# Designs tried in a protein design chat: VH-VL binders against p53630. Part 16

Target 1, 237 residues: p53630
Amino acid sequence: MNSKSQQQEQQPIVFVTGTDTDVGKTFVSTLLVHKWKAAYWKPVQTGIESDQGDSETLKNFKIAASTWQPPIFTPTYALQKPLSPLQAMEYEPNVDIRLLDFVVPEEWSAENPLVVEGAGGVCVPITRKLEITTDLIKHLIETSGHPVYVVVVARSGLGTLNHTLLTWNHLCDNGLRSHLFGVILNGEPNEGNVQALKKFGVNIMAQVAQCTTAHDQDMELHELPSVESLMTQQDVE

## First folded at step 6 (VH-VL; framework fv_guselkumab)

Design m09
Fold by ESMFold2-Fast, scan of step 6:
Structure m09 (fold): chain C 237 residues (1-237), chain A 120 residues (1-120), chain B 111 residues (1-111)
Amino acid sequence: as target 1 above (237 residues)
Amino acid sequence: EVQLVQSGAEVKKPGESLKISCKGSGYSFTSYWIGWVRQMPGKGLEWMGIIYPGYDDTRYSPSFQGQVTISADKSISTAYLQWSSLKASDTAMYYCARLGKYDDWLFDYWGQGTLVTVSS
Amino acid sequence: QSVLTQPPSVSGAPGQRVTISCTGSSSNIGAGYDVHWYQQLPGTAPKLLIYGNSNRPSGVPDRFSGSKSGTSASLAITGLQSEDEADYYCQSYDSSLSGSVFGGGTKLTVL
């Protein structure tokens, strides 16, 4: 018999954004997908002329401790140039991205959490009307009919205090404070930066690093909190 | 109901090739890993490898990497375990087992086993 | 050789309690990976008995229970019956081997 250890209640959508491009959003999304037995959706993929894309990267990423094979849903838009969606559309004039086009895939039954990965940071422009990643997050909150939470991925090292605080404060100022699970720091451990961010009221969920061995990669999975514990924390905080 | 039905017993000589099968029914064959487990006479269980038929992704135990080939044919919901050249030390009962979807590395349903005897 | 250590045999009389231990290391049970248990009746294939340390699949009576602490796990059988005479195997994931590992098996004899 198929055994299910996940919560039976409706599962959340968790939007993974970052403080910038190349902070490790796909790596962290992969860890969360395997930790939570989640499905994955990348609504907008850019740069397909030069890379396989984040969906394929997540599919092929090896975490030996996990035998979970995530449902991976097709991007709503896939654009050629490795630029923001707005700028990539300049090279494809027949494409006109609208927020209304981003409908949670019907194939997702909400039996498992859904990890949604954004393109770049919170202020990355998505539409010709200059709507940004934060507007996409709000759109999903308003239209999905499911609880929606946000995880911010940041680099652990130099510059993270400024970039993380700018991202965190932007989300809070946009009315999303109650939807924030926290920040995951990616890279070499930096306890000084963790403590500094905590003093500013930032919730640090975990510190992770992309590892060279399967053994070390498995250990990173254990560092992450369960989705149940994060949702419980939101009820009391 | 979920069932895994394995091919019948085999008697072979050293150096011969062999391919045994495991047919799944009662579930979505391409949505679950299938594993192979060896049990030598009077000995315990040893994991050999697993395959995800949906993508033909395979993982092998270090002890069996290069010794056997695991494959699947999704059109007939059948997984295979294959030797290019059998040895007397391959004499064993071979089980196929499905992995559970939500619990990592859980062997939730097992086939009846295929006895392979290799002798001259 | 077996990565998880089980006693090779255990015995009990009908109605008694027996416990089968499964001892691992820091790369498997000690790292927090779940332990699953399988029952193999004489001449048959293994059958899932306990999964995820302590959960019973449908049809397994509550006199079978599992637990995990530190680097070890235990299978407890209360109200022992003659039908329980079988080999019992623990199983987990080992990160240093990047794969599944089984205990050596414990033969339960009902006296």
Scores: ipSAE 0.688, ipTM 0.866, lowest interface PAE 1.4, mean pLDDT 91

Design m10
Fold by ESMFold2-Fast, scan of step 6:
Structure m10 (fold): chain C 237 residues (1-237), chain A 120 residues (1-120), chain B 111 residues (1-111)
Amino acid sequence: as target 1 above (237 residues)
Amino acid sequence: EVQLVQSGAEVKKPGESLKISCKGSGYSFTSYWIGWVRQMPGKGLEWMGIIYPDDSDTRYSPSFQGQVTISADKSISTAYLQWSSLKASDTAMYYCARLGKYDDWLFDYWGQGTLVTVSS
Amino acid sequence: QSVLTQPPSVSGAPGQRVTISCTGSSSNIGAGYDVHWYQQLPGTAPKLLIYGNSNRPSGVPDRFSGSKSGTSASLAITGLQSEDEADYYCQSYDSSLSGSVFGGGTKLTVL
């Protein structure tokens, strides 16, 4: 019925994490959702007392070239304070987040990919047992029944070498190398940083930048790889 | 089967208002964009605008922005194209068409058309 | 407005091959956006013929095929039949207009 998901195989879950807060995870998630005709899920949202949240941000972000209307699933947890989930729970003692609470939404038909957006970076604490974002990724790999892959969003400029290498090596050291699609650099192009990261073995899958107008933003979709090509790449590695 | 049924032909005078309709059936009406396309007599196709019925998000062609209003009533699976004041140059066949779900800007099913004639 | 350029007419005899070109620019086909094709039989609404550059919907014969290269796309019709006599339109997305653009249409005459 459609040219983007004529694959007879099971559609993947792609977890989008970042090297830090404010690296553009929601912007990149929006691009991937529209590029892949994916659904979107933000399992835990913090900061709802002062912000609309990433689900609403993604819904309202316009890319004129795309007519895709993504299914957007409700967060499993929504916390008041703009802090890590663990710290935000200190202000809401009636809330006790457990990894087992994160079940892929039943509403997801799996006819298209599911983009899952994390809160902050890989070491952000999620539960009172000090389980981190990486543990959530492993939980989804173990329990979802779907292929799960990871995209890391990083800033293109100052500080990216250290932050990206720490994030990349942490994920590899935790047995997730075969699940890594790559790094998307967000911001003004920096060829020196791209080459340096490649020399360390980091896969740079795309370079993007957030533009001020929807029509200027159209070009970023063209820079992104298809989910099929990324999955094929992982199958041979 | 997917079907788009448009309202009947209209004969109007310059300055009159008009609202034509496009009723969808055989699919989830709120899950697909509906577009409007003009074809002047003996001429080609011109995209006018699209609407997503679930939230009434609209996008207009620059040539039609401010000249027409596109709306939808999801409770009766119907989209509308409206003029506040018709001109003789609005004489044309007007098609509604559904946009496909996974291919951007694809008009996958078309209504039969509504002929609008504006003359004094 | 016709932003994509098509020849106004093409003709062929039954059984022959015809090709209809669609020439765009750097803001549409040249930017990598997909091309869709529609067939309009005399007195009828347009019907989807080819989508996403080269895909055929169910019910469209394999005599119809599409391709895209650079700033241009082409619709090829092999084994031409009298029933193919129609107007053919290409369509893409244009980033400078933030919306859909159509070709001017090509009238196919079967001799």
Scores: ipSAE 0.656, ipTM 0.850, lowest interface PAE 1.8, mean pLDDT 91

Design m11
Fold by ESMFold2-Fast, scan of step 6:
Structure m11 (fold): chain C 237 residues (1-237), chain A 120 residues (1-120), chain B 111 residues (1-111)
Amino acid sequence: as target 1 above (237 residues)
Amino acid sequence: EVQLVQSGAEVKKPGESLKISCKGSGYSFTSYWIGWVRQMPGKGLEWMGIIYPDDEDTRYSPSFQGQVTISADKSISTAYLQWSSLKASDTAMYYCARLGKYDDWLFDYWGQGTLVTVSS
Amino acid sequence: QSVLTQPPSVSGAPGQRVTISCTGSSSNIGAGYDVHWYQQLPGTAPKLLIYGNSNRPSGVPDRFSGSKSGTSASLAITGLQSEDEADYYCQSYDSSLSGSVFGGGTKLTVL
């Protein structure tokens, strides 16, 4: 257990959220995990009745010329229905998710970052008390004893300005601006959208495209910033 | 490999009952919704309904609610589409398709189709 | 009746670019639901061509691409080949119907 006065200056926890459910959060999380040699944790997984889950998707991704395997920690909750955690719990009355149940896996050594992948967007309801993904992020900031930062994944194309600005402004309005690393745009390059988002004060960390080969995946790693450079950017003192 | 295999072509008279099948293999049958899609001769695709084989939760298109019954037998990885009384207007190709993700409504794998001809 | 509007036909010469439009409404594409595209070769079942607006399944050539804007989506085919002659269908989810909706289909003729 870490107290605030005994906090270690260790590698951070990086929470990956998205502007929506289908923006490529798992793909981007996979790239970040391999770029940073990070561990991976998906605290709550839904839809296990119909999908293999994001942990299995990440495990099965292939990066060319790499024999390294990420530590992948078990979800705290795995729910049957492919719905928000709140709605999925309606089908499993014996399950009662509480924010206090989300404790960073003790197996994480903090020698490398921990990538934490959220379920859907920032307003996705997690608990029966209507606590949302943003509340989970705040919980990890308050209780983990580690620096916690947020990466937002968004589609690069049409509609991204509205969805990205709503997500970014929601996080800023919730006191999280100093915890935001930035936005990663997933899809075809769109310079007009990049420039527009930057004018609104959004930090664009990277642009990544869907890859068809393991070699292409390795090349995309060069597009991503190091975690050290991102932390330096946030520590302006 | 993922495969959906449908029952063979049917020739029926108006008023007769019919049940056609769609057998899934190469994946966890109970983990994916199965949809049914109608294509009338020379016409486009029409979604009829979907079923989740594990609990038989069924969702119908408003146009097909009460006209057909969708069911599944998870013990043999088979979904069914059934009519109690066929009409000539039911003449069509019927496809089953796997819904890759419920909240995405993606039909990622399709059966070969079952041609149903209803004539006197 | 189809809920999504597609042109009934498009045509092009080999090597040409063609675009197939798919127009929806505020309850489907306009609500932000993804658009998927299916190719149906004569006498065969439909096959997934594009999913999630712009993604290609394994085995689909990069000549095929998808995009979405507002209440509409488009399928673009570059370097047109005779084997591309088929019917193309867009599909999305409609919240007012609580189910899937298809476009009427577009017959592509390679001249």
Scores: ipSAE 0.000, ipTM 0.403, lowest interface PAE 20.1, mean pLDDT 85

Design m12
Fold by ESMFold2-Fast, scan of step 6:
Structure m12 (fold): chain C 237 residues (1-237), chain A 120 residues (1-120), chain B 111 residues (1-111)
Amino acid sequence: as target 1 above (237 residues)
Amino acid sequence: EVQLVQSGAEVKKPGESLKISCKGSGYSFTSYWIGWVRQMPGKGLEWMGIIYPYDDDTRYSPSFQGQVTISADKSISTAYLQWSSLKASDTAMYYCARLGKYDDWLFDYWGQGTLVTVSS
Amino acid sequence: QSVLTQPPSVSGAPGQRVTISCTGSSSNIGAGYDVHWYQQLPGTAPKLLIYGNSNRPSGVPDRFSGSKSGTSASLAITGLQSEDEADYYCQSYDSSLSGSVFGGGTKLTVL
């Protein structure tokens, strides 16, 4: 094993993005939070006029084996319209989101990992300067003082090959290959799509399905990799 | 700073109803599950059930499902354990305990206990 | 019928080491779920002693330690003292019950 004192001394930030809106990013983030005993932060939340938001989803999550409650930090921005942050700001002209405003919450003790959930996919525009989710990821890499890794959530079924490859290649082309933990497929098992993605060089971390019972949710936790195993994989690659 | 304070000892007759309480203080009451544990005289600890005060979600041990009702009033940071009709076999010490923030199913802080005696 | 099995009693002399075992099954300790330990002094409520297999909360002396291997866990007490006379309970999660399971308890006597 190579000496990685930076990673050995500090808990990582894991940024969860998706191939699109509604691919199950919040469900997967919730599973990772409970698997890793991580804290949770959603830096920008949109659609609050019509939805409780992703932070509230974690508070209501049921796991049979878990009574532990995650630290959940307040979003830096909460916008009314269910649109991208850039488009939502058109309806709130006094709000001006800047990447520099996204500072890791001081309340995070860094004794455990921090799961950061993005708004939509990697190309979702966040600022009036047309900075996108990928730029927010880079900002956190540059400013957090912690190792930052990325998990991509994708649907398991129809359209996943195209959407997952577009997202994966975009992140690689933006210099983030060494920061990628992998892809988690959400939905009914589809081994054909798993094998196809692997042939393109995509790392598939896990397959999970949304469940309705606390017992089923607990079973999904056992399928997820530990954060230590993922960091070790990055160290040897 | 974290404290769970339970109601006082009860002496009841078989068939009577009873509701005992557990008041939390020094922490965010709605952020933690509260559990109830029975200890019969001279016996060990038995988990009865838990409640999450944020949404009133409850989980019961199979042995206690249908025998007791667990509830909470988040406006006064109080959890309750209730019987509709007591039996002599309900004679026991009843503890409430908070399920802690650092690990799963961890009873990190305990109330002092409420002794319930059911006799004719 | 306890789901976790503990010896009903153990004894030791002051200054000695004692170990209390806790044996589970494939649905609890054997499935990888953490083991917690509680100390109940005579006439008092239980108190958290060890959590997450081997961690000590503030105020618990380092002479108390926990370990887990396979389907079993152990609580070790070194430098045994008279104030350690108490009942000790192990506890874990059981997936077949979807809830908490306690051991039957072990009464420690300091001779």
Scores: ipSAE 0.366, ipTM 0.710, lowest interface PAE 3.2, mean pLDDT 89

Design m13
Fold by ESMFold2-Fast, scan of step 6:
Structure m13 (fold): chain C 237 residues (1-237), chain A 120 residues (1-120), chain B 111 residues (1-111)
Amino acid sequence: as target 1 above (237 residues)
Amino acid sequence: EVQLVQSGAEVKKPGESLKISCKGSGYSFTSYWIGWVRQMPGKGLEWMGIIWPGDDDTRYSPSFQGQVTISADKSISTAYLQWSSLKASDTAMYYCARLGKYDDWLFDYWGQGTLVTVSS
Amino acid sequence: QSVLTQPPSVSGAPGQRVTISCTGSSSNIGAGYDVHWYQQLPGTAPKLLIYGNSNRPSGVPDRFSGSKSGTSASLAITGLQSEDEADYYCQSYDSSLSGSVFGGGTKLTVL
């Protein structure tokens, strides 16, 4: 009975943020994209003077038995310096990032999820008005016409309790608890940290480890939750 | 518009080396797998291998592993198929084909073919 | 000795229906991998005809249809026309070979 537009509105946007810049957001985003057969969009890329960027990393990622490649949409902004978007703009005075500039790519057909990868953590400043990643998430909730959920990527080891709790509580304090799918811990298994985070009310949705072979990649994909199961967890009374 | 243009026909003697080419245009060359398919005279299609031009990752059919080399030069959007020492049994039409992104192992666009004749 | 088995030839009269079978095994079609079909007109390169078991690319008439069940796939051609004379190839992925496999090809003759 639903129109095509109503069906498309049911497909989620999943925003992947992290507790810091080097927690493995791109690695985790890549696994989620391949697990869900999702499209990928990195709205702001920084540091292009020193590396290829996250979109290029996804283009070159391969699964052992598959030639499937994700739709990857062009960043709205690409900045030279490996700094926050605000600080990177100090080196490129003709660039003026505004939240209104971040429109979900028209090329996204919305038959599958869209994975959106943030630049750094939730408090990373994006605009000259000091709007942060959390404000970008809220902007997408307000303007996309799609359900928007958040995945937080954190390191599994030392320091994760503080960084994860600060990130989790910041998002909850900003009214986003109902939008949180959970935390993915990246690195060596650390069951003590998992249990401690759970005692504080943090939802741990997965643990992922180092992938160096096609076999390792296949195993990590098998362990990740489906997007459908995550959505039902949010909606169940 | 997507096009794959292959090099011209070759006539060689057994033991000679050969490198044939396939130039892609009308799409992002580094964003698609390129494959090579052999068709011996009057016979069917045989997959030889594929290459990802973005990082030169290659996958070969077991029948062709060690028999040929697949390479690419992304600066000129060109893929290559190479023999170090040709045999009479290498006489065939060789097709390059692009693999589509959203359907596993789909050869969505094909080159016109390069006829290789190896005889004494 | 193709991994996928097709009849070497089929024939029909104009306006009739023909079907071309493609039989695989548990390592390819039987494992759930999709089947693609290619048409090769005399003296030309193969051209994509059907992808993902049953989908037609733009420009392919709806007279051509594909299906898959168990370890086998089938290409159906209705309203047969003289320009349909060609070789038809099925193709899939084989997990034991870690790569693409083709059927032996079927020559369609329009009588």
Scores: ipSAE 0.288, ipTM 0.724, lowest interface PAE 4.6, mean pLDDT 90

Design m14
Fold by ESMFold2-Fast, scan of step 6:
Structure m14 (fold): chain C 237 residues (1-237), chain A 120 residues (1-120), chain B 111 residues (1-111)
Amino acid sequence: as target 1 above (237 residues)
Amino acid sequence: EVQLVQSGAEVKKPGESLKISCKGSGYSFTSYWIGWVRQMPGKGLEWMGIIYPGDDDERYSPSFQGQVTISADKSISTAYLQWSSLKASDTAMYYCARLGKYDDWLFDYWGQGTLVTVSS
Amino acid sequence: QSVLTQPPSVSGAPGQRVTISCTGSSSNIGAGYDVHWYQQLPGTAPKLLIYGNSNRPSGVPDRFSGSKSGTSASLAITGLQSEDEADYYCQSYDSSLSGSVFGGGTKLTVL
C-alpha cells in the first residue's frame, strides 16, 4: 500500500446544509462537485410533485470549462409534497423514514469526495422520531467509515449574521465543531458580513453568486477552496 | 468498440446547403458531448462547437457561431453539422469527436473525417 | 492564428529524444486548465496520445510523456521510431473563448 491508497481511504464525505430553504444549496453543491470532481447524493428529496428534484438539476447543470459528468446517486427517499420529510410523510403513510436507511451508496468508489446535500436546514425533521438533519450528519459520521465534514450555505445579504450564527452555533453545540469546513455565502459580495462572521469564529470558505451562463459558472469555481486545503486546515485546528 | 462513423465526401458549389453526419455506436450516445473540428487543407485543427445529445445543449466557437448549425438525433445516435450557404473557404476536412466524461474537453474518440470541397 | 503556440516542425534520428513545446497564456494553460495531446498520422484522423497533462491511454507506449509548467506544456518522445512521423497537436480550454483551443501543430520528421 502506498500513500495514494491511504489517501483514497480517507476521501471525505462533505454534507452540504443551509441556513434555510432557497439559500442556493443545490447551486453551491453543484459547484463543489465540479470543483472537487466529487460524486453527489441527495439522501431524501421532497417536493417531487412540483419540481424535478436536486439530483435532476445536477444532471443538467453545465460549466464552460467542464465537460466532466459527475456520478449522481439515487435518493434513498423521494416524497411528493414540498415540505420537510416528516411533514411530507403525513401525506404518504406507507413511507417510514429511519436514519439506518441512509447508507452511503455502494456505487461510491471513494476515490473522490462525496457531496451529500441535505433537505433544508439543520433542524429540519426527517423521521417520525423527530430526528433532524444534524442527527443524519451524526449518523453518517458514526456509520460511513469515512471522514465527514459539513459546509453551511447562507445568503450573503441582510439577515445572514443571525441565521448563519444560529446554524453554526447549533452545530458546534452538538459536538460538530471539528467537522465544520465552513460557510459559503451565496449572493452579492458583502465584506462587512464576512468580517463580522469571522469575529464570531465562523470560517468563511467563499463568496459565490448564482449565475446563468456556463462561463460565469466556471469563474465561480475559482473562488472555491480545494478539498485538500480544507482537510489540512482541520488537521491543524 | 466505441466508434464514430461519418458521412462520405461532398463536392458542392458556393451558395449550396449541406448537412453532414456522425453516427456513434458502442456507447450511450446521450451521455457524452460530441464536437466538430475543422482542418483546412494543409492546416491545423480548429474547434467549431459541441452538442450534448441528452438535452441538446449547443456551444459554438466565436468564429463559427452563426456560420454553422450543430444538431443531434437521439433516436439514431447521430450528430449533424450543417451550412445554409457554403463558401469556397469552407473547403476542409471535418471531424467529429466524442468528449470523455472524466477529463474536461478531452476528445477521446474521433470519426474518420468528411472531406467537403466547395468549388465552382 | 493558433491560440496555443507550437513549433511548426521538429526532427530527429531513430533512437533520439525530441520534445514538442506548447505555449499558452493566462486564459488557458496559465489558468491551470489541463493539456491534451493528439497524434495525426499522414492521411488519418487524429488519435488521443496524452490526456490530463501526463496520462497515457491504453496502447500508448511509455516512450511518450507529457508535462506542464506555468503557461506551457511539453510532449517528450524518447527512443524515436520511424512510425512516430506524424503531426502532433496540443489542446486545452480557454476561458476567454469559453471553449477548446488547439496548437498550430508540429510536424515530426524522422530522419
Scores: ipSAE 0.122, ipTM 0.637, lowest interface PAE 5.0, mean pLDDT 89

Design m15
Fold by ESMFold2-Fast, scan of step 6:
Structure m15 (fold): chain C 237 residues (1-237), chain A 120 residues (1-120), chain B 111 residues (1-111)
Amino acid sequence: as target 1 above (237 residues)
Amino acid sequence: EVQLVQSGAEVKKPGESLKISCKGSGYSFTSYWIGWVRQMPGKGLEWMGLIYPGDDDTRYSPSFQGQVTISADKSISTAYLQWSSLKASDTAMYYCARLGKYDDWLFDYWGQGTLVTVSS
Amino acid sequence: QSVLTQPPSVSGAPGQRVTISCTGSSSNIGAGYDVHWYQQLPGTAPKLLIYGNSNRPSGVPDRFSGSKSGTSASLAITGLQSEDEADYYCQSYDSSLSGSVFGGGTKLTVL
């Protein structure tokens, strides 16, 4: 916003998208939130008839060594069916999602980053006008008054080369290369896939594995880059 | 094939009202934004505004907000550009153009243009 | 007059190469928004020539190419032909205006 201090104006919004549904976006978002002491916002939540939703999942995540809890903002839309926002709206004709409805929560103090989690992949349709997740990212770049960056979450294993390259190239072709922090691979380490993606020009930020203990969580947090180092890298490029 | 067909040339006096049209065919009319672009004689292109015919949502450039009205009738796949009171400075060629769905404000198909002449 | 800056004219002989520049700012091309190019033949409507910085629509000859670097874009025409004589416009999105912006246009004359 225009009334924010110079420091608050420099705090970024980091949009977390994925190569597909169920690639671990919420898990990775949770790690980034705790690493950066960030706030969290999921603008559109679907599937609430059968699941608590990602915001509630993040609220319930605890790190044994820390009593700190992130600010978690209410979704702008919460839809019943576990489908894309466009398809879920077919079951709720009173709901009409528009991109201009997505305004960064006023409750965000902007003292630390805001992690924004998308619904599914970059081509997931959000509105009845067939605007997709990439259009939502562009909307936030245009309207938020803050630097906006993108993190892509992908599975580490079989199929990741095709899915990650399609997602990465889509974002680059849509003029967002300067906004890309990189890809985080979720799952068992796979150095062959890391090297292949790097040869295609994809920036791999980190590899993370599913955590079962507080010690595992602390190790994964240590491996993630700071937001300051990522922003510095973007300034040079 | 995608086509945008505009209404014929108009000759008007200052203070008169005018409504020109742009009919789309060969695609889902309600699924794409239609934009209006002005070209004054011997000058360049100026974007005026957009409409989404599926729900009549409109967006105007700051220079044209309040100066013109953009509307659409989805039952006949037609978009409109309207003036309540014309000025001599409105003399121009007016183009309609379809905004491509997945491209960054790309005008992928254009109408043939409507010449509007306003003189006293 | 125009948000994106183009030279008002450029000229070349048949078979030569010409380039047309399009200079923007941090709120449009410099912000990473794609640049599109339109060709307007005398007495006709503009036609899409290049989209997304460097892509050609079906039917556009490969002697037309686009590029983008920093806050600027360029349209290159190789093997210039008399039929190329036209006005050329660049276009992008501008975040400060929340809308489309065009260059002032470049008149190409084939000598």
Scores: ipSAE 0.000, ipTM 0.401, lowest interface PAE 18.8, mean pLDDT 85

